# Ledger of designs, part 18: miniprotein binders against q5gan3

Target 1, 136 residues: q5gan3
Amino acid sequence: MDIKMQIGSRNFYTLSIDYPRVNYPKGFRGYCNGLMSYMRGKMQNSDCPKIHYVIHAPWKAIQKFCKYSDSFCENYNEYCTLTQDSLPITVCSLSHQQPPTSCYYNSTLTNQKLYLLCSRKYEADPIGIAGLYSGI
Below, E stands for the ipSAE of ESMFold2; O stands for the ipSAE of OpenDDE; V2 stands for 0.75 times the mean of E and O plus 0.25 times the DockQ between their complexes.

## First folded at step 14 (miniprotein)

Design w2 (at its last look DockQ between E and O 0.75; V2 from the best seeds 0.66)
Fold by ESMFold2, look of step 14:
Structure w2 (fold): chain B 136 residues (1-136), chain A 109 residues (1-109)
Amino acid sequence: as target 1 above (136 residues)
Amino acid sequence: GSGSPEFLKIWGELSFWYGRLEDAVRMFTEAISLWAKYGDPDLEARLYSDRAEVLMEQGEFERALQDAETAVRLQPEWPKAHLRLAEALEEKGRHEEAEKERQRAEELS
């Protein structure tokens, strides 16, 4: 449910790219609680995805990272690449300090390299995020 | 700019769901201004229809009518655009025109 919802060029573009980061109205318990409630509302279910990433960089810049993918991510059946530069991202992570049924999310704004999933098709467009790079 | 057109639309819808009508109009308005740069009439029509709905809730019926008319012009085969236009026409007392738009929506369904 988590990564499958993000996979696909259109879904990734519409749900994971926010540049410049939206200046959202206050009162929604933060960026991630608002965004994740929107996503759950569109699916009309009570599932709480564990994590969702949003990149705050221009789409064209993100597309360039996938042009020379040299690895295949078996768990996702797609190519992947580690970005050469750190990117501003928001990490929406399900809080373990709240009851799981609350679907409460922590919002963490960070600047990190990340593993992009790149389409196996010609052009190699970004279609998802496999994870964050924890090293330097 | 305060966000991408896609995320501005998301937060416009979210704001509307929470009853924050002024925020919803602002988010959709900014999305419309940015999205016109891309020339995608399908998304643009949806944004105008969404803003019309919020304006109707605000009682801004003339502005809602203008937006609903724009959505129909951009997507004349989209039944929902015609239904939105019919709603705005009814609020303006233009009942014959509203019925024409409802009939058009049925023909397209």
Scores: ipSAE 0.566, ipTM 0.785, lowest interface PAE 1.2, mean pLDDT 83
Fold by OpenDDE base, look of step 14:
Order: C-alpha cells, then sequence, then structure tokens
Structure w2 (fold): chain B 136 residues (1-136), chain A 109 residues (1-109)
C-alpha cells in the first residue's frame, strides 16, 4: 500500500482532519482534486501522491485511539493501532488515467476502520494513517 | 458540514489561487467564525492575513487594513503579518507607517 505519511500531529491535523466535512465551492473538480491540488501547490511538489486519507471526526475522538497503541508498524517505524470504530473517511486515490498537466483523483467517501499511526506507544498523538481496514 | 477552520482555510486559499475571490472571502470568513470552537490557536492570525490578501485583490483596502491589523495584534512576532499590514497601509497612502511595518518584518526575520 502506497501511503504518504504525514509527519507530526500538527501536519496530520491540518491535512487529514476535516470535521465537519467542508462544503467546498461549486465548480471544483471534486473534493480530492481540490485538496490534492492545494497540497501539491503548497509543497511545490509536482509528484502525485497515490493515496491520501481525510478523516471527518473530531480530533479528540481520534486522539483517543492513540491512547494505547497495540502494534508497531515496522515499515513506518511508528506505533500504530487499528481503530475500534469505523470513521467517516474520504479516500483520495490517484486515478490510473492522468491528464498531462495535473494529478487527477477519485474521491470516495466511506465509513471504515483504519490503521492509525501514533507518535508513541502510550498517550500518543495521531500522526498518520497507514491504511484502511478491509474487513467486515 | 461547514468544515474545520483549517480546511476552510485550504479551500479559501485554493479559491484565491483560482481567482475566485468572493468564494475565498466567504471561506475565510467562515473559518474565522468557527475558529473559537474548532480551530487551532495559531490559525486565527493566518486566517485574517489570508482574508486581507484577498480583500486587497478586491480593492477592499479598508477591510484589508482591519484584517491585517488584527493579524499583527494576534501575532506580533510574525513577519508576514507586518508585511501584509504594510501592503494595506500603502494602498491607503500611509507610506511612512508602511515602511515601519516593513522594517519590523525585517527585524523579526
Amino acid sequence: as target 1 above (136 residues)
Amino acid sequence: GSGSPEFLKIWGELSFWYGRLEDAVRMFTEAISLWAKYGDPDLEARLYSDRAEVLMEQGEFERALQDAETAVRLQPEWPKAHLRLAEALEEKGRHEEAEKERQRAEELS
């Protein structure tokens, strides 16, 4: 799974927590296209991240999941935990069909559990998302 | 939903980048209004600064000045706030004051 990890709780909060989900102006080519366009512009990076997740739940609720992390994600070298509850999430996935001048993304709003990256093992802050739970 | 102040800011800036000035002002205004409830404590000054920039583009110099002053008040150690204020002051013909703000920005950098 190709996931761009956002380093730091502040960055994670800024770019991955949208609660309640924003009503963006009409005329944009979707939630994810707008968001990812912003991210690329702000970071001055022409690369197209393959996937980005946005959680639409209160920060405090998300923080509670990192109170006790139950796993260590070696590939990220970070503690991680599977959220006990499903959360409303927008999944921004890079389309396999790309126009030459911009990154095109599909926006999928779903309600799923996710693997949350935590800043430490206990009493930690969320710092990223490792992926979605594909179970029931 | 209305969105978090941070994401309202994002879409405000995005709107501004695409020349949608009215949308940008609206988004920033909404972000400011929600800041007290949901926002990051460091976000408010940036929101005012961003709105000021859009207002400047619209020719709303008085309102821009007010926002810029607010940003400086909230974050007096933030160089960009002073630069934004300088810009607003220039548009109102207050050149000497603008220069002072530019100098302050330089000192803080």
Scores: ipSAE 0.696, ipTM 0.873, lowest interface PAE 0.6, mean pLDDT 92
ESMFold2 (binder alone), look of step 14: mean pLDDT 87; pTM 0.874

Design w3 (at its last look DockQ between E and O 0.65; V2 from the best seeds 0.00; counts 0 for: pTM E .782 < .8)
Fold by ESMFold2, look of step 14:
Structure w3 (fold): chain B 136 residues (1-136), chain A 117 residues (1-117)
Amino acid sequence: as target 1 above (136 residues)
Amino acid sequence: GSGSPEFLKIWGELSFWYGRLEDAVRMFTEAISLWLKELEERGDPELAKELEARLYSDRAEVLMEQGEFERALQDAETAVRLQPEWPKAHLRLAEALEEKGRHEEAEKERQRAEELS
């Protein structure tokens, strides 16, 4: 459900790629609170998405990870790949220390490898993020 | 400028929604400038054309709120030129024409928007 907001080349490019990271105006409650408020208003939903990822790298660099993907992610019915390199990412995560009706988000900037979803239909273009790499 | 045109637009819209008109114009202006420089990095060509027209229409709306009617007219005209089948662009142009006293032209643009709806 939450991933549907990120699936599709148009939504992914528009809502999950911010390079270089925008210098947004002062007076907002942080990068993620602004962005998530916009996304909820645009999608006209009342739910607070649990998590959203934004990659701060050039689109062409991100496209390269998907070009020859050999993996298929059945949970998403799309091809996927683990990025070879760590990428600068802002993670917008729903805060559990605030009332859930407030839809308050923590913004975490990190450098991590991620699982990128690659379109079966549009020449393997990136269309979403399934998650971050977890090496245990 | 800095940031992607898409995210500059997002923050322009947020600024406008919260009544911060100067920030909104600045963000939309930066987005327009970057669009012209970074066409190859945008991916979907149809999205790029759509984004440009929406940026001009958005800036025209904020300029109308500021009372900058000649500048708003220029931006609204540009948005219609870029997406002539988009009803909102014609309505924005009609509003700017009204404020400039060009009422007959404004009515024609309103009629066009109705035909496109």
Scores: ipSAE 0.505, ipTM 0.779, lowest interface PAE 1.5, mean pLDDT 82
Fold by OpenDDE base, look of step 14:
Structure w3 (fold): chain B 136 residues (1-136), chain A 117 residues (1-117)
Amino acid sequence: as target 1 above (136 residues)
Amino acid sequence: GSGSPEFLKIWGELSFWYGRLEDAVRMFTEAISLWLKELEERGDPELAKELEARLYSDRAEVLMEQGEFERALQDAETAVRLQPEWPKAHLRLAEALEEKGRHEEAEKERQRAEELS
């Protein structure tokens, strides 16, 4: 695995996998607010991402979905696959109501299939989430 | 459901930023003790070691702020052991050594950090 792929998988693991779902201390702004604040700091990006997904399943279980990619996502220039199973996911969505100096997010916990970005076509590592499967 | 080490780290850091030092120490401790060993076995060992080193380093920082210099030193040493090529680990160790009055050793660690940078 090249450096780029390794970084991608590591970032994905760090920022999009939380198993079991963490219980944050009282007094914080919320799950997604805390996570996204950290993410922005780590990525050195002051922008407010519109959406971020966190999967609450074991890494090995998620990795299995990238064993064989179903398709190629041209928009991402990466291989991608739809998970066969629904996974517990927290969706961090940027709120329409924003404070002047920070990003505010709503946290939604759900169970859904999702589109994973994979590092390569076969025997790959998850490196991102393209979106959730709506069933439509 | 105590959370993954990575997210415990997140909350530890956030706690630290908010000045909630006891919470930070608790989060880092929980991350280290409960989940990292499991991840080393079933996950990515290299990533686990990297994360573990950073957790120790972060806990060391919090401990430094609390005046727990001996414990901070231990954590910093652990971080260096786990990630000897990580400059920040050496810097953290240097800081702890300084607080313990071990100036010469601290300087060596600073030099090592510089070499690795």
Scores: ipSAE 0.227, ipTM 0.641, lowest interface PAE 1.4, mean pLDDT 88
ESMFold2 (binder alone), look of step 14: mean pLDDT 85; pTM 0.810

Design y1 (at its last look DockQ between E and O 0.07; V2 from the best seeds 0.00; counts 0 for: pae O 3.3 > 1.5, placed apart)
Fold by ESMFold2, look of step 14:
Structure y1 (fold): chain B 136 residues (1-136), chain A 103 residues (1-103)
Amino acid sequence: as target 1 above (136 residues)
Amino acid sequence: GVGSPEFLKIWGELSFWYGRLEDAVRMFTEAISLWPDDARLYSDRAEVLMEQGEFERALQDAETAVRLQPEWPKAHLRLAEALEEKGRHEEAEKARQRAEELS
């Protein structure tokens, strides 16, 4: 899934915000394999997205970062902002050690600042994630 | 509240797809505890309860989904399914008709 497929306030809220972080049932192949399987089954044409981010913070806190966005991200044709605080994030990344059609994902829990995409429309809701801040 | 039921709902649906009915009921029940006025969650739990053969509980949840969102066609279809399982066929037909009118 590229960033365009994750853009949109409704999709972003439902597929990228998990707060409080779910205590998911045992027996799945991990958080990301379960989540990405769900996304393929409900939301997308059979493709295996290369990366997906999940933020573990309250929606209202995330909305505040976009309320005063001050940059335009030309590559996405949307406003963007670097979050002022690091956020707990799960990164679901497609494994290089398996065939792409297997859709096997690695799960990495991290705490990082990120670039939020913010709607150009009224209210400037968060609609996607452009990437994580490297700090270098 | 501050939290969102969306991922609890996701994992409930995923659990149901894999035939883990007890886990699915637990996930939807936790989602309902967080957000008790979300009709979607009752409709989802009713479906799992019907697969478990818990038809009276499924009917109660389907009725709750209709009460919370009476304009939602799927809620009326869920109610019809639960009524059929209870042998209440005339009431089930009325619920199906209502869903058609709303579609």
Scores: ipSAE 0.656, ipTM 0.815, lowest interface PAE 0.9, mean pLDDT 85
Fold by OpenDDE base, look of step 14:
Formats: sequence, C-alpha cells, structure tokens
Structure y1 (fold): chain B 136 residues (1-136), chain A 103 residues (1-103)
Amino acid sequence: as target 1 above (136 residues)
Amino acid sequence: GVGSPEFLKIWGELSFWYGRLEDAVRMFTEAISLWPDDARLYSDRAEVLMEQGEFERALQDAETAVRLQPEWPKAHLRLAEALEEKGRHEEAEKARQRAEELS
C-alpha cells in the first residue's frame, strides 16, 4: 500500500481533510483527479501514488484521536492509533487504466475506522493515514 | 473540470499552505462566484484574509459563512478569530461558545 506520509499537521489538514464534504453537482467526478494532480505538481513528484485518503470530519475531532497513541507503526517509524469511530472518507485509488501522460484516479466514499499517524506519543497532531481498518 | 468550484477550493487551500496568499484569495473568489451559497468557501477565504491582515474583510466572510451554515461549528470558530482581531472579545467568546454547543 503506497501511502504518502504528510510532513506535518498543516500539510495533513490541507491534503487529507475536507469538511464538510461539498455536495457536488450531478456529473462531477473529478475530485480525486484534481486533488492528486495538483498535489503532485506542488510536490514536484511525477509518481502516481496508489492510494490517498481524504477525511470529511472536523479537525478537532480527528485531533482527539492523537491525544494518546496506543501503538507504534514500525513501517512508518511513527506513533499511530486506530480511530474508535468510523469516519466518512473519500478514497482516491489509482486506476488500472492510465492515460499516457497523467495519473487517473477513482473516487470512493466510505465510512470506516482508520489508522492515524500521530506526530508524537502524547498530545500529538495527526500527520498521516497508515490505512483503513478492515475489521479483521 | 479543472475550473470547478471544488478544484478551486482545493487549489486555494494548497496555495495558502505554500504561502501563495494572493493566489488563494483569487481562487476562493472565483469559486464563490460559481457557488455563492457555499459557506466553506467564505470560511477558507476568511482564513487567508486573516493571514494577510485583512481583518475586516475576513470578518465579513466569517459572518457570511455563519449565515449560510449556522449549524457548522467551524464557521463560528472562524468568526471568533476575526472578532478577536477586531478587539471584539465578548462577541468572540459567544461565537466560541456557540461552536462548542454545535460540536
């Protein structure tokens, strides 16, 4: 799972928080494509991340999950925690069908628990998402 | 499309993060012209205006956001921030209290 870790809470807020979720006009299907294209441009990264998550919940509510991290994610070398609640999330998934010169993404809206990366063990800020909870 | 209000919002927020404040204001303004009833756009523009020291304009946008979506806690928090910069501390406190009630 290719998940881009955010450098800090500000970056995480900008790239992974969108609350409240906008009611798109009928036929609008470019949310993830626009986000990922702009993100790649700003970060000067030509690679196509396989997955990106956007949370549609208040920042304050998400911060509460990082007040105490109950785990350490070795793969990320960061503290992490499983959210107690399911959150509304848009999943941007890289399509198997790609145009020659750009990244194309599918957008999926779901409600799931997720593993948050926290800036430190206590009184921390969310800085990334390690993945979604599968229930297993 | 690339020029949709949603993309403009996203690009505005990213521009803000990278310190491109004028670009952010422009993008939010254009988005508002397309979605004039979206409280989030006013709230986001208010945040950028606050960073620019445009406190009066930020206050106007925050008030608009609250009017459009009074049940949205963040709108009241943004209003409180703008009121504080204007020295209206008592009203700011009321706005924060309202935000807490809605949370």
Scores: ipSAE 0.032, ipTM 0.346, lowest interface PAE 3.3, mean pLDDT 87
ESMFold2 (binder alone), look of step 14: mean pLDDT 91; pTM 0.914

Design y2 (at its last look DockQ between E and O 0.11; V2 from the best seeds 0.00; counts 0 for: pae O 4.7 > 1.5, placed apart)
Fold by ESMFold2, look of step 14:
Structure y2 (fold): chain B 136 residues (1-136), chain A 103 residues (1-103)
Amino acid sequence: as target 1 above (136 residues)
Amino acid sequence: GMGSPEFLKIWGELSFWYGRLEDAVRMFTEAISLWPDDARLYSDRAEVLMEQGEFERALQDAETAVRLQPEWPKAHLRLAEALEEKGRHEEAEKARQRAEELS
């Protein structure tokens, strides 16, 4: 499940925050293909997650958005907040133009407001991303 | 705010998995510059250095990992590996025993 891979303060910090965006070595078919292969190996997950988001902003700035969570996201059983500002993000999306067994990802750098999932537990730390603010 | 070395570590590990040893060392070295007291990063770099045959540098990193996290079994195993490659067999056995005690 895409969302399970994005939930958890430690996993979110380690897998979804890349600031400044790393100057990664070439030879991995791009940022997202490298990152998603790492995630599958580390999570021991044979499925190809459909989507993963990486925020290119300082962790402390991201933490501040969750301090004043203003709604509950039932589908995730967590509080959530719409970020007040657009954030630079990379969207890793599973390509439909490649065989499914290839787990090939398109990498899109964009600047978007997003819905953060905020822990119901201690300190309201960010634990995941529910989606992008692109409207309904 | 400080940068995060977690993605540098990710790309170091990925580079190592693909046999890109020089890239792996570079990624871990940059991560260490951000988090110089993180024992994991020294253990990771030591492993890559040993694959490169850079045993003295690997030993230095393994010793640093043990100093930073003396209760971590992997750090002692890394130390044992580096000591063995330098012919220091008695010290390597002591390090392996320490790792077993901590497991």
Scores: ipSAE 0.519, ipTM 0.771, lowest interface PAE 1.7, mean pLDDT 84
Fold by OpenDDE base, look of step 14:
Structure y2 (fold): chain B 136 residues (1-136), chain A 103 residues (1-103)
Amino acid sequence: as target 1 above (136 residues)
Amino acid sequence: GMGSPEFLKIWGELSFWYGRLEDAVRMFTEAISLWPDDARLYSDRAEVLMEQGEFERALQDAETAVRLQPEWPKAHLRLAEALEEKGRHEEAEKARQRAEELS
């Protein structure tokens, strides 16, 4: 184990897990706008990520998917696995229409399987999301 | 609503990152009253308290987070940070080791 794995797991929990899902009052900028503002502040990055995934399930439940990694994701240079179950997920996608001084996001709530990045091959922790499973 | 623990958690986190530390503590405290078993709220409040120099209170919250979610690596890391500020270096190292084992 190394510091990178610890940081990855910590960041994943902080930025990609929200359980139960936060409900904003009417008139608020929106779920993803709030969450992505928080993320950008925490990461000290002013850039606008194009897409971000948030899982609405308990950490312990998500962690179980990384007990054994099914494959290796070459693009990420990390072990990865397809979740056996669909999970409630919010997809934050960068809007094509941006205000001049901030990032604006659309929020889409869905239930889908996803590809998890795992910290190692066995008995690992989730450290990222490679993408959603399309079913094909 | 605005007074829900969900909302309070998010605004607490935002308040923290925008430097409104007292507001953050207040919001997390209120959220904890509604969700007393949520380890993340204690961890978040501990982080704010650390920034305020309230190391004893931060330590208490970190210990609570570990108790509630012993399998959560971040809880142990937060505990280690609080222990370091209290000069409890050996215990902090043990906490870091535990976090590593869980990662």
Scores: ipSAE 0.021, ipTM 0.307, lowest interface PAE 4.7, mean pLDDT 87
ESMFold2 (binder alone), look of step 14: mean pLDDT 91; pTM 0.913

Design y3 (at its last look DockQ between E and O 0.54; V2 from the best seeds 0.59)
Fold by ESMFold2, look of step 14:
Structure y3 (fold): chain B 136 residues (1-136), chain A 103 residues (1-103)
Amino acid sequence: as target 1 above (136 residues)
Amino acid sequence: YTGSPEFLKIWGELSFWYGRLEDAVRMFTEAISLWPDDARLYSDRAEVLMEQGEFERALQDAETAVRLQPEWPKAHLRLAEALEEKGRHEEAEKERQRAEELS
């Protein structure tokens, strides 16, 4: 599990926030396959990340969720918060139905609350996503 | 700013890597419409325009990138490249020297 790319406000802002959602060119096998190939190429990385989240909301709205964070997530050594509202999210998940070396991704648009990681150092700026809220 | 150009920049770069120059210019142009003061976007579009042979447009974008961020070495190198394509070799050398001084 490689969450390093999602930790840090600069990387999180550049790789996990797409608002307004891009009207991307066709021919890249879809949104997630294009995005994930860019990420691998940019980092000269042959590994296929298992999952990546993209939020389709204004950065300022996302920043506000962390200002009221009151929980500490020990496994990330950062503060965290459950967003008060559901957010439009694209989930890029590595497909199990194709060879791992193909790095083929399923793209799922959903509207869910999520657990944000909030910086201990950056005035509580969002620095990553710990997961989606799967509550009943 | 309410929108983010980062994903438009991502798709512009991806398009450029695959040789889809028109798509790349379009993506960077849309990113510039969101963040018209981001020097990176003009430097990126200038590079694609030079590959298209659109040297005057590339020069204009490279000049804009230097104006927006005059202490950024890459902007000066981009401007030097565009000046070379226009045959303005003395000016290009001046910009290369400036980039070296800023590094």
Scores: ipSAE 0.649, ipTM 0.805, lowest interface PAE 0.9, mean pLDDT 85
Fold by OpenDDE base, look of step 14:
Structure y3 (fold): chain B 136 residues (1-136), chain A 103 residues (1-103)
Amino acid sequence: as target 1 above (136 residues)
Amino acid sequence: YTGSPEFLKIWGELSFWYGRLEDAVRMFTEAISLWPDDARLYSDRAEVLMEQGEFERALQDAETAVRLQPEWPKAHLRLAEALEEKGRHEEAEKERQRAEELS
């Protein structure tokens, strides 16, 4: 799984926290298509990230999960923790069928626990999402 | 609420990119109601208003942005643009100079 990692609490807050979930105008191609189009524009990157997560919960509530990190995620070289609670999340997944000129995404709204990346081991800030808890 | 302030700003900008000017104004307005001291939102709304030909309202927003963040060069540039549309060329030049000084 190719997950775009956002380093820094500011970037994480800006691009991965939407609470309450935005009521975007009608006529767009969907939540994720709009968001990812914006992200690509700001980053001036034509590449299509394979997956992106947006959490629909208050920032302060999410911060509480990073007060103590349960483990270390080697692939990211960052501390991480499994959220105790399920959170409302929009999953933006790159479609296997792509138009020639743009990135197309599927939007899935779900409630799941997730692996949260934290800036340090204790009293840290959320800086990214490593993935969703699969229950395995 | 129609969304978080940051994502309202995002979708406001998206709306502007796609020529949905009324939607953009609405979303920036909602964001401002939540973050009334964010100069970026006023600057963005001013840009949309200028595209609509609402130059007086754009000027007001640009002035607000400068007041909130006087050290922000972009705020002065936006104000200069609004002043130009109002025929206030001398004042616009002063704002451009200020923006340059802050850069």
Scores: ipSAE 0.572, ipTM 0.834, lowest interface PAE 0.7, mean pLDDT 91
ESMFold2 (binder alone), look of step 14: mean pLDDT 87; pTM 0.864

## First folded at step 15 (miniprotein)

Design z1 (at its last look DockQ between E and O 0.69; V2 from the best seeds 0.65)
Fold by ESMFold2, look of step 15:
Structure z1 (fold): chain B 136 residues (1-136), chain A 103 residues (1-103)
Amino acid sequence: as target 1 above (136 residues)
Amino acid sequence: GSASPEFLKIWGELSFWYGRLEDAVRMFTEAISLWPDDARLYSDRAEVLMEQGEFERALQDAETAVRLQPEWPKAHLRLAEALEEKGRHEEAEKARQRAEELS
């Protein structure tokens, strides 16, 4: 079973798609620290998620990858696909250089292919990110 | 459109929660420029404006939220809040009753 927080199509759209990337106000210790504190507050969750991904691409472009989904990912009980193209993303990762209870996040902007989770419902909408592709 | 106001809304809410009222208004205003028909954004900005004491502007935004989504109970509650801040208590009660009817 997946330890990651369950995310539906609406939550994925609202919490993982930032296009164009927001020009956010300062004073929140950076993009990821601000975003992750919002997510914890909104969800009333005291745990610090280990990782969160934000895609900086138009929603319609992301939706199109799920239309080519050809695999079922049993770990997630959903269809999945590896994106055909690399996408600009921000990776918010929990820092190991601070006490775990601080919920301090590093922000890394990268361009990589993603494993998208695609709903088995009618529209096959993207509903989450299972991880990054690290081809060599 | 291809642009998404959702992260502008997120940062507006975050800014408001931490007392950064001017930043919150700016974030919601930018979100509204991208999606001027989203009633949620006007309801959110109205709340921040009321905290700033900008009651006439808050009322205008609350009225816009009701116009955009007249069957959304929260929009009518926001309108009631703005009317109360303006001392228009009978109108506020009517808006609260409307929100109750829609719930």
Scores: ipSAE 0.574, ipTM 0.785, lowest interface PAE 1.3, mean pLDDT 85
Fold by OpenDDE base, look of step 15:
Structure z1 (fold): chain B 136 residues (1-136), chain A 103 residues (1-103)
Amino acid sequence: as target 1 above (136 residues)
Amino acid sequence: GSASPEFLKIWGELSFWYGRLEDAVRMFTEAISLWPDDARLYSDRAEVLMEQGEFERALQDAETAVRLQPEWPKAHLRLAEALEEKGRHEEAEKARQRAEELS
């Protein structure tokens, strides 16, 4: 699985919205390694998603971005919108160095605009993240 | 603000999977403080407490879960487990029966 996209608002909320960012127990191999390990375990999927995004902003604030979708993302066959504001985000990216029995991820904290996938064109719920705004 | 209860739950479960029972209890406890009406959190904490041998506390959480979500079969199963450890076999059987009825 290349990009882990959350389908449905509930799934998106539970796996991609962490506000405020959780203080996880010490001793784990990092935020993303823990989270992705959980996801894989819960879904009983051995595949290593290449990327996963976690937003550290209130759900209600994120919902506001999907009140009106600016565009349609053909690759996802979903409406999408670029957030007006930069949001604090953790980017979980699959490392090029992989242990033989698990998935290893790099965790990157950043503040960036992102492309939200919305459930419909108007008055929609966020259901996923298509990517980050590069500024180009 | 307070941490996301869902992510606290995630890390609680993850901690439990890796045998970090004290961490799991802490995470679930914090989650419960934020979502006191979420039966899932009580059920999950009960499971960890059972593993720690804290049967009285587990029973309390299981009872809470059943109270909050009486239509949830898993809550009754968790209650049955806790009751068994307390030697309350008849009540445990009733809980199992209820779980079956709801399934």
Scores: ipSAE 0.699, ipTM 0.873, lowest interface PAE 0.6, mean pLDDT 93
ESMFold2 (binder alone), look of step 15: mean pLDDT 91; pTM 0.912

Design z2 (at its last look DockQ between E and O 0.29; V2 from the best seeds 0.00; counts 0 for: pae O 3.8 > 1.5)
Fold by OpenDDE base, look of step 15:
Structure z2 (fold): chain B 136 residues (1-136), chain A 103 residues (1-103)
Amino acid sequence: as target 1 above (136 residues)
Amino acid sequence: GSPSPEFLKIWGELSFWYGRLEDAVRMFTEAISLWPDDARLYSDRAEVLMEQGEFERALQDAETAVRLQPEWPKAHLRLAEALEEKGRHEEAEKARQRAEELS
């Protein structure tokens, strides 16, 4: 299951937007671990998703990007758009070192443009993140 | 903007797990402001308050949780814990019994 796509704006808001981002001391690694544990429980999925993105910007600001979708992402069969601006994002990536009973994640905070999945072509709601803009 | 209640709950729990009790209370308090009828949030905050030695406030939250979801066994267990710290042993026992009945 590709966790990058959240079906429905509610799920996207719940799982992919945290604004303002909670500040923890350096070295705190509980952010992604806790989030992903919660997510897995809620979705009743024991699998460890490889990657998950959390945006630290207001919902209304993110929603504006889906006002007009300039692309179609075939892999997701959804309209998508590249954000015009870079956004603060936490990337939760599955660690290569896994404990036997849980999923362990690394947290990376960055500012990047991203590809948003939109519910439709016009006047749409964000429903997922296809990936980050690599500049290629 | 504000974080979603779900994130606040998660961060509250994480804060609690990592010993950041004051942060946990703050997170749960904010979550409660958004979801005032969620018994789970009161129960969680009660647990943190118990660790802080704030037994009276914990008791209030536990009572609220029971009121909101009287069918929830964990709410009664949390209430029992708070009552014990207040020296109300008989009432605590009743709460534990109720929790058992609902399990």
Scores: ipSAE 0.027, ipTM 0.366, lowest interface PAE 3.8, mean pLDDT 87
Fold by ESMFold2, look of step 15:
Structure z2 (fold): chain B 136 residues (1-136), chain A 103 residues (1-103)
Amino acid sequence: as target 1 above (136 residues)
Amino acid sequence: GSPSPEFLKIWGELSFWYGRLEDAVRMFTEAISLWPDDARLYSDRAEVLMEQGEFERALQDAETAVRLQPEWPKAHLRLAEALEEKGRHEEAEKARQRAEELS
């Protein structure tokens, strides 16, 4: 559910863009546990994806980063770019402290630059996230 | 830039799936406030309202979904369900027939 769930302009928009960040209802063990359970249920997938990123910024602002993409990422067969600005992001990461079958996720809200995957087709729309810029 | 209220819809669907009907209505209502012309959201809220027994409110939402997207079979099926609960059986049958024609 990692890269495949993040790739595709429609799927990326619907599953990775939350703006303004939702004030979600309590009782789902947090933002990421709720979201990831929805994704598994919607896709009828019993596997626990290891990581999922959600950007809390307007779609048009995210689209603009791909219009200035600088390189082609061979491993993904897509154009890619490191965003010029940090973005508010929730990182949903599978917890290693619990059995893998529990599908329990840690939620980390951070503000970081990220590596966007930009479609070779249709104005280079964003279609996924390859990772975050760790920097020092 | 424009808001992206798809997550309000996601959390509405998730809440409905878990039987949390009040939360589901709230999430879809917030999504509608940001995206008032999205027929999907009215169809979704109508379904939750039907489960709550709020049949007049469900009918209003189903009628809105049909108005916004009259070529969408699901909107007509939602309308038929609400009409049946209101005892308007002839109108419900016409709505079902319309949904079949569009399928």
Scores: ipSAE 0.659, ipTM 0.817, lowest interface PAE 0.9, mean pLDDT 85
ESMFold2 (binder alone), look of step 15: mean pLDDT 90; pTM 0.890

